VHH binders against Fructose-bisphosphate aldolase 1 (cfxA). Designs and how they scored, part 7

Target 1, 359 residues: Fructose-bisphosphate aldolase 1 (cfxA), of Cereibacter sphaeroides (Rhodobacter sphaeroides) (p27995)
Amino acid sequence: MALITLRQLLDHAAERLQGYGVPAFNINNMEQGLAILAAARACDAPVIASRGARSYAGDIMLRHIVEALAEMYPQIPICLHQDHGNNEATCLSAIRHGFTSVMMDGSLQADMKTVASYDYNVDITRRVTDAAHWVGASVEGELGVLGSLEKGEAEAEDGSGAEGKLDHSQMLTDPDQAVEFVQATRVDALAIAMGTSHGAYKFSRKPDGEILAMRVIEEIHARLPATHLVMHGSSSVAARLQDLINAHGADMPQTYGVPVEEIERGIRHGVRKVNIDTDCRMALTGQFRKVAMESPKEFDARKFMIPAMKEMEALVRDRFERFGTAGNASKITVIPMDDMAKRYASGALDPAVATAKAA
Short names: E, the ipSAE of ESMFold2; O, the ipSAE of OpenDDE; V2, 0.75 times the mean of E and O plus 0.25 times the DockQ between their complexes.

## First folded at step 1 (VHH)

Design m9 (framework vhh_7b2m_4)
Fold by ESMFold2-Fast, scan of step 1:
Structure m9 (fold): chain B 359 residues (1-359), chain A 123 residues (1-123)
Amino acid sequence: as target 1 above (359 residues)
Amino acid sequence: EVQLVESGGGLVQAGGSLRLSCAASGFIFSDYAVGWYRQAPGKQRVVVASISRGGSTKYSNSVKGRFTISRDNAKNTVYLQMNSLKPEDTAVYYCAAEQYGLPFYDSTDYDYWGQGTQVTVSS
């Protein structure tokens, strides 16, 4: 069986001597799936295949794409994950359709725009977590709102995400609230707000000094050693991809993403899942534009898609290597969801809380 | 380095047989579809035969029933058994490998190409 729960996969990542991170790549079409799994096979890397909440493909389509990929690449553990579920119905629909992991994003109300209260987040995330764990599926929760510390703003991607101006307290996860939240909800993974934003425009100028609030990661990890931390908005928006796009007729403003070195630092401090979407979109679009400009008589969609898949595969392969994911697929024996359900029921997967004093 | 190396070409009389081999190195061979192409003097390069990652085979109409493509993943090698050769089969034969697999289409850009091996069929 190649489909793995998020909890089993991230437990494996955390139990290795150095720890490693696992990228979660959004899949919007077959071509992205093929590129991701080709890279995973080449790197011997497990992977998280994510559906955005408002992805065009939908739950059923992505289930079938990922099941086909699992059949083609039986040696690669694939976690099928629903990103940014806005309510119980969305999360349970994903599980019903074969997803092994869901995110209940209670940091926003069901409209996925309005910032929710802490109590709302606890209540809805607990309800989803209880139901998911009964059938062996893993749950990721979120505290804080993804947004740029430089701009004090959030940008929505894939129809989900806070919109508008954010205050500082909304953009950074409070470690005391994180401990209380995980104890109350029993989530397997926690997305924390640490100053990143969705989309391509993370920083308007080259970052100086500390880009992300790494102290937040360190404190939360120290206090919740069994809960896996998640970084959202982790595309690097590489200059070469911006150059590829703009050299071929685009007008993408110069911008700076999250350096891969900062993501590697997060992984050393307890980050186990790293969400990447924008970089993959840029890789595809850059090659589509290049083929269109250099070969104006080309009409065969495959001649656009194959270079795009190769560009994306190279990007995905680089992230597997740099996150330490590479070399680990062959070390994992997948546990079926029914057995994960028994582990949840036994209390073996309960959160752990440690006393930590950060200076 | 990634490499495809063809061998087994040469001179043969009409009605004779040749077996071409293509040895692959530097990549996970079993993850690639592999095809044989040929280019006759003054002509475009055309597909001859292909074999998918799963072992499914396809042949051009001009060689169907006479040529057989096969692969040995343990040896990272693909073969083209050529029987009942005709003078019109004279060409340089190329091995090509493609990861996302569209091996039987002339317009498909392949990841890797060999340098070719000459096959000459006398009348």
Scores: ipSAE 0.038, ipTM 0.549, lowest interface PAE 6.4, mean pLDDT 84

Design r1 (framework vhh_rezetamig_d1)
Fold by ESMFold2-Fast, scan of step 1:
Structure r1 (fold): chain B 359 residues (1-359), chain A 121 residues (1-121)
Amino acid sequence: as target 1 above (359 residues)
Amino acid sequence: QLQLQESGPGLVKPSETLSLTCTVSGGSISSSSYYWGWIRQPPGKGLEWIGHIYYSGSTYYNPSLENRVTISVDTSKNQFSLKLSSVTAADTAVYYCARDLEYGWSPFDYRGQGTLVTVSS
């Protein structure tokens, strides 16, 4: 029943012959949590439960939802993760309230809109990492700014993220800078900008080839073999879910997400954590709208939410299978945070750096 | 037991319209969980996605084919169809109907046996 740290979970994912990815699903209510854990049980999959909507559930509420889920599903390792922490106070509050993992997003200033300097990012991420590691919690950092390579644009999600036009260099993480950043901060995982954006509007046109900068992923992984890479904005924005929403009174413009095959390629090249939020919100909203339109006499919220949970559960099961997460929960023995703190203190979990080699 | 079965002429003349129908049995086409589509394999080449349709009538086509392709659905007959206009010898292929979970990015989980369509005079 113990919550697992991000570092232990992703180390397990990386230790397998091919490696596997672990999806991080945002939880904002009980229904999302129930759907995710039902899928995890069915697939024997560990999971990352992420706090994505900073102004909605709150860290206290999400902690109690996840504790209830851990009691209901004791066979499933659950990592409780704070996504996009904007400063030390947000990250440390999450840890104080029982989170086993935090993201310090120092690529943006505390307003979560203004692009931060590299030095700001290093300093704040290092401070959070030091404090988190003293108590055994894991830390994810971020380099680069999320945006679409096609349009040179960025999109905010749940009140965080850069907005506006970005140049190509701002949308891709520099591998040399990534090595320096990880050595300076000692983060367990690194979110890299690889050509995708948050939210529902990833691309205006259907992808006609590789849309992720796979060479950037490959080079950073080769040079940082002990640091786990994270993909943000990894919803596929499935046309089926857009059609479900639009058939029932919505007006979402046609958009395209990240193909699941591209995510699978990223996993083969060192991506271990895959953030998915938009797809789950679309599944819930689409089914809610369907009941509302087709059954105007219905007033029982459960009649809206039960089909919504089933739609989301099916999506979550698919991602566990396709990322290779399935079948791994039963193979993990959770290490408590107090013991992870001792491992951090010993230097056993320190970053490793390798020089990229010619073929 | 879900089964998909292609039907239509095996020979089409150049410049004419290729027309195929897929009959679905063992499951309903009126499902919000799936798209229904067409893929083809020309001799000696890989699979090429043509397009798919949602049960509401929303269609998505391969950009290289979109000016020539129409896919339609008849939920009352549990069928969907493909029309490919202005055919040439390059359109000679085995055509498969298939069920898809996502917009062209997921492997098709069910497909028909395939039907050979030859474009010749």
Scores: ipSAE 0.000, ipTM 0.306, lowest interface PAE 13.7, mean pLDDT 81

Design r10 (framework vhh_rezetamig_d1)
Fold by ESMFold2-Fast, scan of step 1:
Structure r10 (fold): chain B 359 residues (1-359), chain A 123 residues (1-123)
Amino acid sequence: as target 1 above (359 residues)
Amino acid sequence: QLQLQESGPGLVKPSETLSLTCTVSGGSISSSEYYWGWIRQPPGKGLEWIGHIFYSGSTYYNPSLENRVTISVDTSKNQFSLKLSSVTAADTAVYYCARESKYGTLPDYFDYRGQGTLVTVSS
């Protein structure tokens, strides 16, 4: 079994000169898993397989899909991650079911909609982190809320996300608060709000290079050199995928995501985990529509799924190459969770705080 | 034996339209199982997919080239064609026509490919 903890994987990513990023892809069915791992094999890339908060498949189902993939692709380290856990019970249930990593999203209350206080976030994230580390699982926390800098609004995606209009200051993570949060909670990774949002409708116009607060990324990384930064809502919503969908009977409005070039810049400044969901959903849906339009008598679901997997595999390969993930799977020896638990207990994985800015 | 063969000019002037035709023999273009596509390889670089067409006339193009590309099919002649407008030196490449399996297994995308034709855009 090639299941790896998030902490080990992202530590490896950070150890390279200039570092590399690892995409985290949501998996809702077998076909998405097959496409991701075929791409991972082709690129020699480790990968993060994520369960979203409002699960379509459920943690048990995703665990077994990922176990099967790990058996089929024993050369590929796979991190099995629970995204946007809303409370202790959800996070610990995922660990009990074999997940190697969880996100405690204390930026929202347990309803996954109402913005939580900072104190609430610290308390709940600390509780989950302590318990997870006792058994060797990694924890991602979140500060700030996702929202578009262009619109000043947040989107709810996968049943988790702030709804409505937000103050600009609520959409950017405060570096001083990030340092305090990581010291208090001891999280392995930190999702930061930097002007990106979830969903297909990221931006109404093409980004001109001012959409992400890179200075925030750079400052947090410089001050927390051992904590891995996470970008949420990092789909590019590529024109190719929009065109694929709209050419085949859809009416998706013209929209723009986070340019891959901006994600690459973030990776140069300490981003190690990059969450991608919307692009994968568009790749699948675009090909389903294409088959339906071109072959209206087709009823075999496999004839829809095979081109969909092909489209998704191509997208996943591109992200492995562009994030620098490619070529690294063969360089990783997976450390079991019980040994990670010993490393956490020794203090070897504790957060580091530096007062110097980026070099 | 299925064969694909490119035909067209080896030299095109900057700003002109490149026009290539692929002739299919040993099999029919009028098949619901395949797309008919164009790919190119610039000197010293990897393969770049240009676009494909279904025998019904349905097309899908690489968005980086979409504003300059038109692919058409003539089922009566068992041919499909590429037009690439406003060419520059960057369009210098070996151009291949290819049959793409609609239901092929990953990661292989092409069943058959032509021999390729070198197109030089002088500048």
Scores: ipSAE 0.000, ipTM 0.274, lowest interface PAE 15.3, mean pLDDT 82

Design r11 (framework vhh_rezetamig_d1; at its last look DockQ between E and O 0.02; V2 from the best seeds 0.00; counts 0 for: pae O 12.8 > 2, unsure alone 63.3 < 65, placed apart)
Fold by ESMFold2-Fast, scan of step 1:
Structure r11 (fold): chain B 359 residues (1-359), chain A 124 residues (1-124)
Amino acid sequence: as target 1 above (359 residues)
Amino acid sequence: QLQLQESGPGLVKPSETLSLTCTVSGGSISSGSYYWGWIRQPPGKGLEWIGHIYYSGSTYYNPSLENRVTISVDTSKNQFSLKLSSVTAADTAVYYCAKDSPEAYFRELGYDYRGQGTLVTVSS
């Protein structure tokens, strides 16, 4: 069975009348994969399965988990995506291991912590994009650095991300640079910085378009109407999940993530890929704690994992429904990477840039 | 204690529409991100998924039945229903209502909840 490339999947998402978004969920173990694909089957949704920068399972294990899921759920297009690649070797290694999509995160140096120059980002991202396209794999690039506008800081999660104080210009993607970057690199998708970070502790209050700099998304989409935009750090950190965790013996302080309504606004303005990890971790942990507290004699790990998978599945299907991903899996015929390579070589997938100025 | 209970006529004439209702008690249809659906078992055969509805109204149907099936939800009554049009003797089966995707559960984790089933015979 062939996995789908990111470019084919997001092109399909953009071609619909309103356009839809596709969530990218990190997979760290078999149970997360089963929950995600059960949800995808239930609502006929394609999905992006992501390997984080420091994958818990490793590339080889994740490839085999996703291969097994593709065999079990042949009706669901699955994009196997390597998130936050720090250099050419990491990205190309993922492709060699069977990944259909990679992210070259040239906004940071190879240490995944130090902010890189624009010229460094263009050079390394272009090199990865050229090599990936030769074999039909898709490439996501990034401009700007993930960081909270409220805090003026970034926190690393899953081994990637800047740490410490960031100035305002580092936390927001410059639209002029975005246009130049896409023309120079030919990336399939562009991750944009709009003032959110990884992890659970993103904001002390519920963010709105002002805090998230939603205007940045709107302006970039207007300048790059055919480029697929990506939102990172897009867990909502729902009060319900915080309450579930805290009702069962935990002490997680109240915090806020990105409201689903703001993600929906982004999708109306060219966002096609939405990265979610923390929400899934909270869903699993909440149910583990609930079983432990309510059933103190239980020792069968499966009795902890099954309710956890069901909690995560409910969250995942809600995101498929709300992003408009639902109902689309059956409408996609997967194009193998070898054929995508031919399309890249023909120039059919080259970037387009708007030249008209708003009146 | 979540419970699902099917109700509707046990006998339907050929060419008529089969109408069944599932009443949910011990929980609310609107309280979570769940699918609510219908499955059936013809005499001497395996289970067949008919379709399901997301609590907010999105519907998904078995392609072999999609031209004849309508599933709807009434959150004010905590009920969801099945209409199957143009019935024939082949539609004779025990019909079950279920919470969450029955198709996923047949091959994976098993049912979360389903009703006791109601026999529907298509005969004149």
Scores: ipSAE 0.293, ipTM 0.688, lowest interface PAE 4.1, mean pLDDT 83
Fold by OpenDDE, look of step 2:
Structure r11 (fold): chain B 359 residues (1-359), chain A 124 residues (1-124)
Amino acid sequence: as target 1 above (359 residues)
Amino acid sequence: QLQLQESGPGLVKPSETLSLTCTVSGGSISSGSYYWGWIRQPPGKGLEWIGHIYYSGSTYYNPSLENRVTISVDTSKNQFSLKLSSVTAADTAVYYCAKDSPEAYFRELGYDYRGQGTLVTVSS
């Protein structure tokens, strides 16, 4: 089965009577891939497989892992997505290597550290969008900078993160500007900055509206009801996973992620893609530690990986269920990228912007 | 320790509805990220996945049985149930309730937790 584009998948998610969200999970190795697809098969869910800014296994390996998964699970639509592309070359390289979707993160300059101007972001994102759409690939843009509203700082993950102190105005997407951005760039999905950050230490307390600005999503959705919104840094960092890790030899400080209820709230307001990585990491490493502690003589890596995969699979299934993703894989007929290209060329996929009725 | 136990009639008449209940002990159905399901093994045949239910109530069925199968959960009793309507001789099998996911079946790994099984015979 052909890999599915982000645009097609998110369109499907939006068009359902009850719109649903699709979790985007990072895949760094075979075991993560198998866990994700096992969950997907179990609950009939489509998959977004994401590669982070820096590849652990490399582009070629990851491509072949996903190709293998597609062959093993032909009934599951898989979107291979490049996360946080830093320039045109990175994005187009991904497309060349079989990615059906790319994120151009123009919120930062090419160094992935310096906050970019709005004009820079628009220009580079538009160029990538134009190029990608010619071949039917989807593009995610980002407006605003990911960071903690508490700290006024971004956390770097996989080489991506703003350096220095950030103003709240930089870390919250402007709803009016979002309208202009989508019109100018024609992105297929828009990543929103709302106080989330990458990593496990997103919040120092259970988040409320002051440090997790879900209102920003609601305001943007009101202005762009047809635009697919993306939540980044949206691991929940469940207490159960923290306990699993700490009960087995770790000393992880207490931390808080994005509550699943808030993610569900986002989904009700136009969120169609939800990035999750930290939760998966915690699930895997928690089980590694458990096996190491309970079976001190064990040295077969497979004996560590099997329970790890199972834990991750359970997590993934939970998210598919809670986000409404489950039950949808079988309802999707994948459109080849060449056909998507034709749709773009015809204008059929152009952003629908609600003309502000001149009050 | 988590335990699953099947219960129900061992004999069902053709065209009637097969009804089984799985009682779970040593753990709560309403907690966790697991599926609670049913599998069966006809005499001389391999295992067949019937369906499963998530704690939220979402159900997934084998397409071959979808029109005849209903799975439900009772969290207050820590039980989940199977109903299979319009049974024929082909539905004669050992029925197992299980925890986890159908993927274990698809990967030929089996379920980590399953009941002892109960034979259900469809006969006049």
Scores: ipSAE 0.000, ipTM 0.324, lowest interface PAE 12.8, mean pLDDT 90
Fold by ESMFold2, look of step 2:
Structure r11 (fold): chain B 359 residues (1-359), chain A 124 residues (1-124)
Amino acid sequence: as target 1 above (359 residues)
Amino acid sequence: QLQLQESGPGLVKPSETLSLTCTVSGGSISSGSYYWGWIRQPPGKGLEWIGHIYYSGSTYYNPSLENRVTISVDTSKNQFSLKLSSVTAADTAVYYCAKDSPEAYFRELGYDYRGQGTLVTVSS
């Protein structure tokens, strides 16, 4: 069955008079998929279903989960995306298993911990892009290393990401390099480093535009208006989710994620894909803990998971509304990957740069 | 059907403490993952958020009022309360108790349910 590619979906998001963003939600099991698609149906929103760097269900199981979801919700375009690929074999394996989109994270070496050189990043990302585009699959690249500017520190999520102290040059994407990178690699989307982090303990205080270095997003978009920007580490870590979890047996310190208002600002300036995982996991786990504490005799997993799915559904609906994703699923006609491959081969999807510069 | 009802004195003297109780019926304060809050509307002005409480006891207050505000919850009586100390005529307003929207996941104003409101007048 025809899943939507990331490129087609993000082109649609950018081509609206008021551009919108698409949240990319990790799916590790059937229950997350059901919650996300119930919210998508309620909001008429297209979906990016993401597999994180560390395998849980694996590519084959996730493909079949998404196929089942597509059958249950035929009106909802679903992009199946592999996130934070560590090498070309990982990316190509995902495509072989039916993923319509992959991320090659060449900002790190294959161990997903060691910061890689720019030349390494270009080389490995270009190899993935060349192969993926032959079959119509989309590629996301990453330039810069994600980490908190406030702390000068990174933390891995899902086993992926630099850890420990970083300096500012490692944590912010250079706009001149971004232009060069996109032209050299032909990525469909670019994840940029702007001061966010992957972990649950993101900031010691509420971030604002200066902490997130929002000027980086604005400058890159001005130079690359047709290249779709991606925010990683974008969970808000809402106070409600922290209160829910801590009321039911956890002891998580008060922290702040990226305020939704700053994500909305990023969307206005060219961010089209927003990765969300921590908020969803907190919603599920918090409600699961609530059932466990309030019903200590309960042993039926469904009695835990149904309320957890409802909590996640509410979060997902909020994000579809706030990112402007709502109302767009019914406006999309999926282009099959064979036709996307023809578009890539023609050069119609090659990168464009605003304002030519002499070499 | 969930219902919220404010109760407390409608007249408070300057420098005293305003004390209101919200009684919740048709649902349990502890059965959901919602904030329970207080908002007010001074005569001829817009709504002002006072604060709210999670049923486990965690509180969040409007910074402009936090030195004078205490919100508490009694889950056994299915009630939550507001105390606002050292009141002046500027605290005259219609006070509402409220339950937040289930779709809101950032600390922001956005209550779906509220009571009828109770006018509290601060005068000598």
Scores: ipSAE 0.011, ipTM 0.503, lowest interface PAE 9.2, mean pLDDT 83
ESMFold2 (binder alone), look of step 2: mean pLDDT 80; pTM 0.822

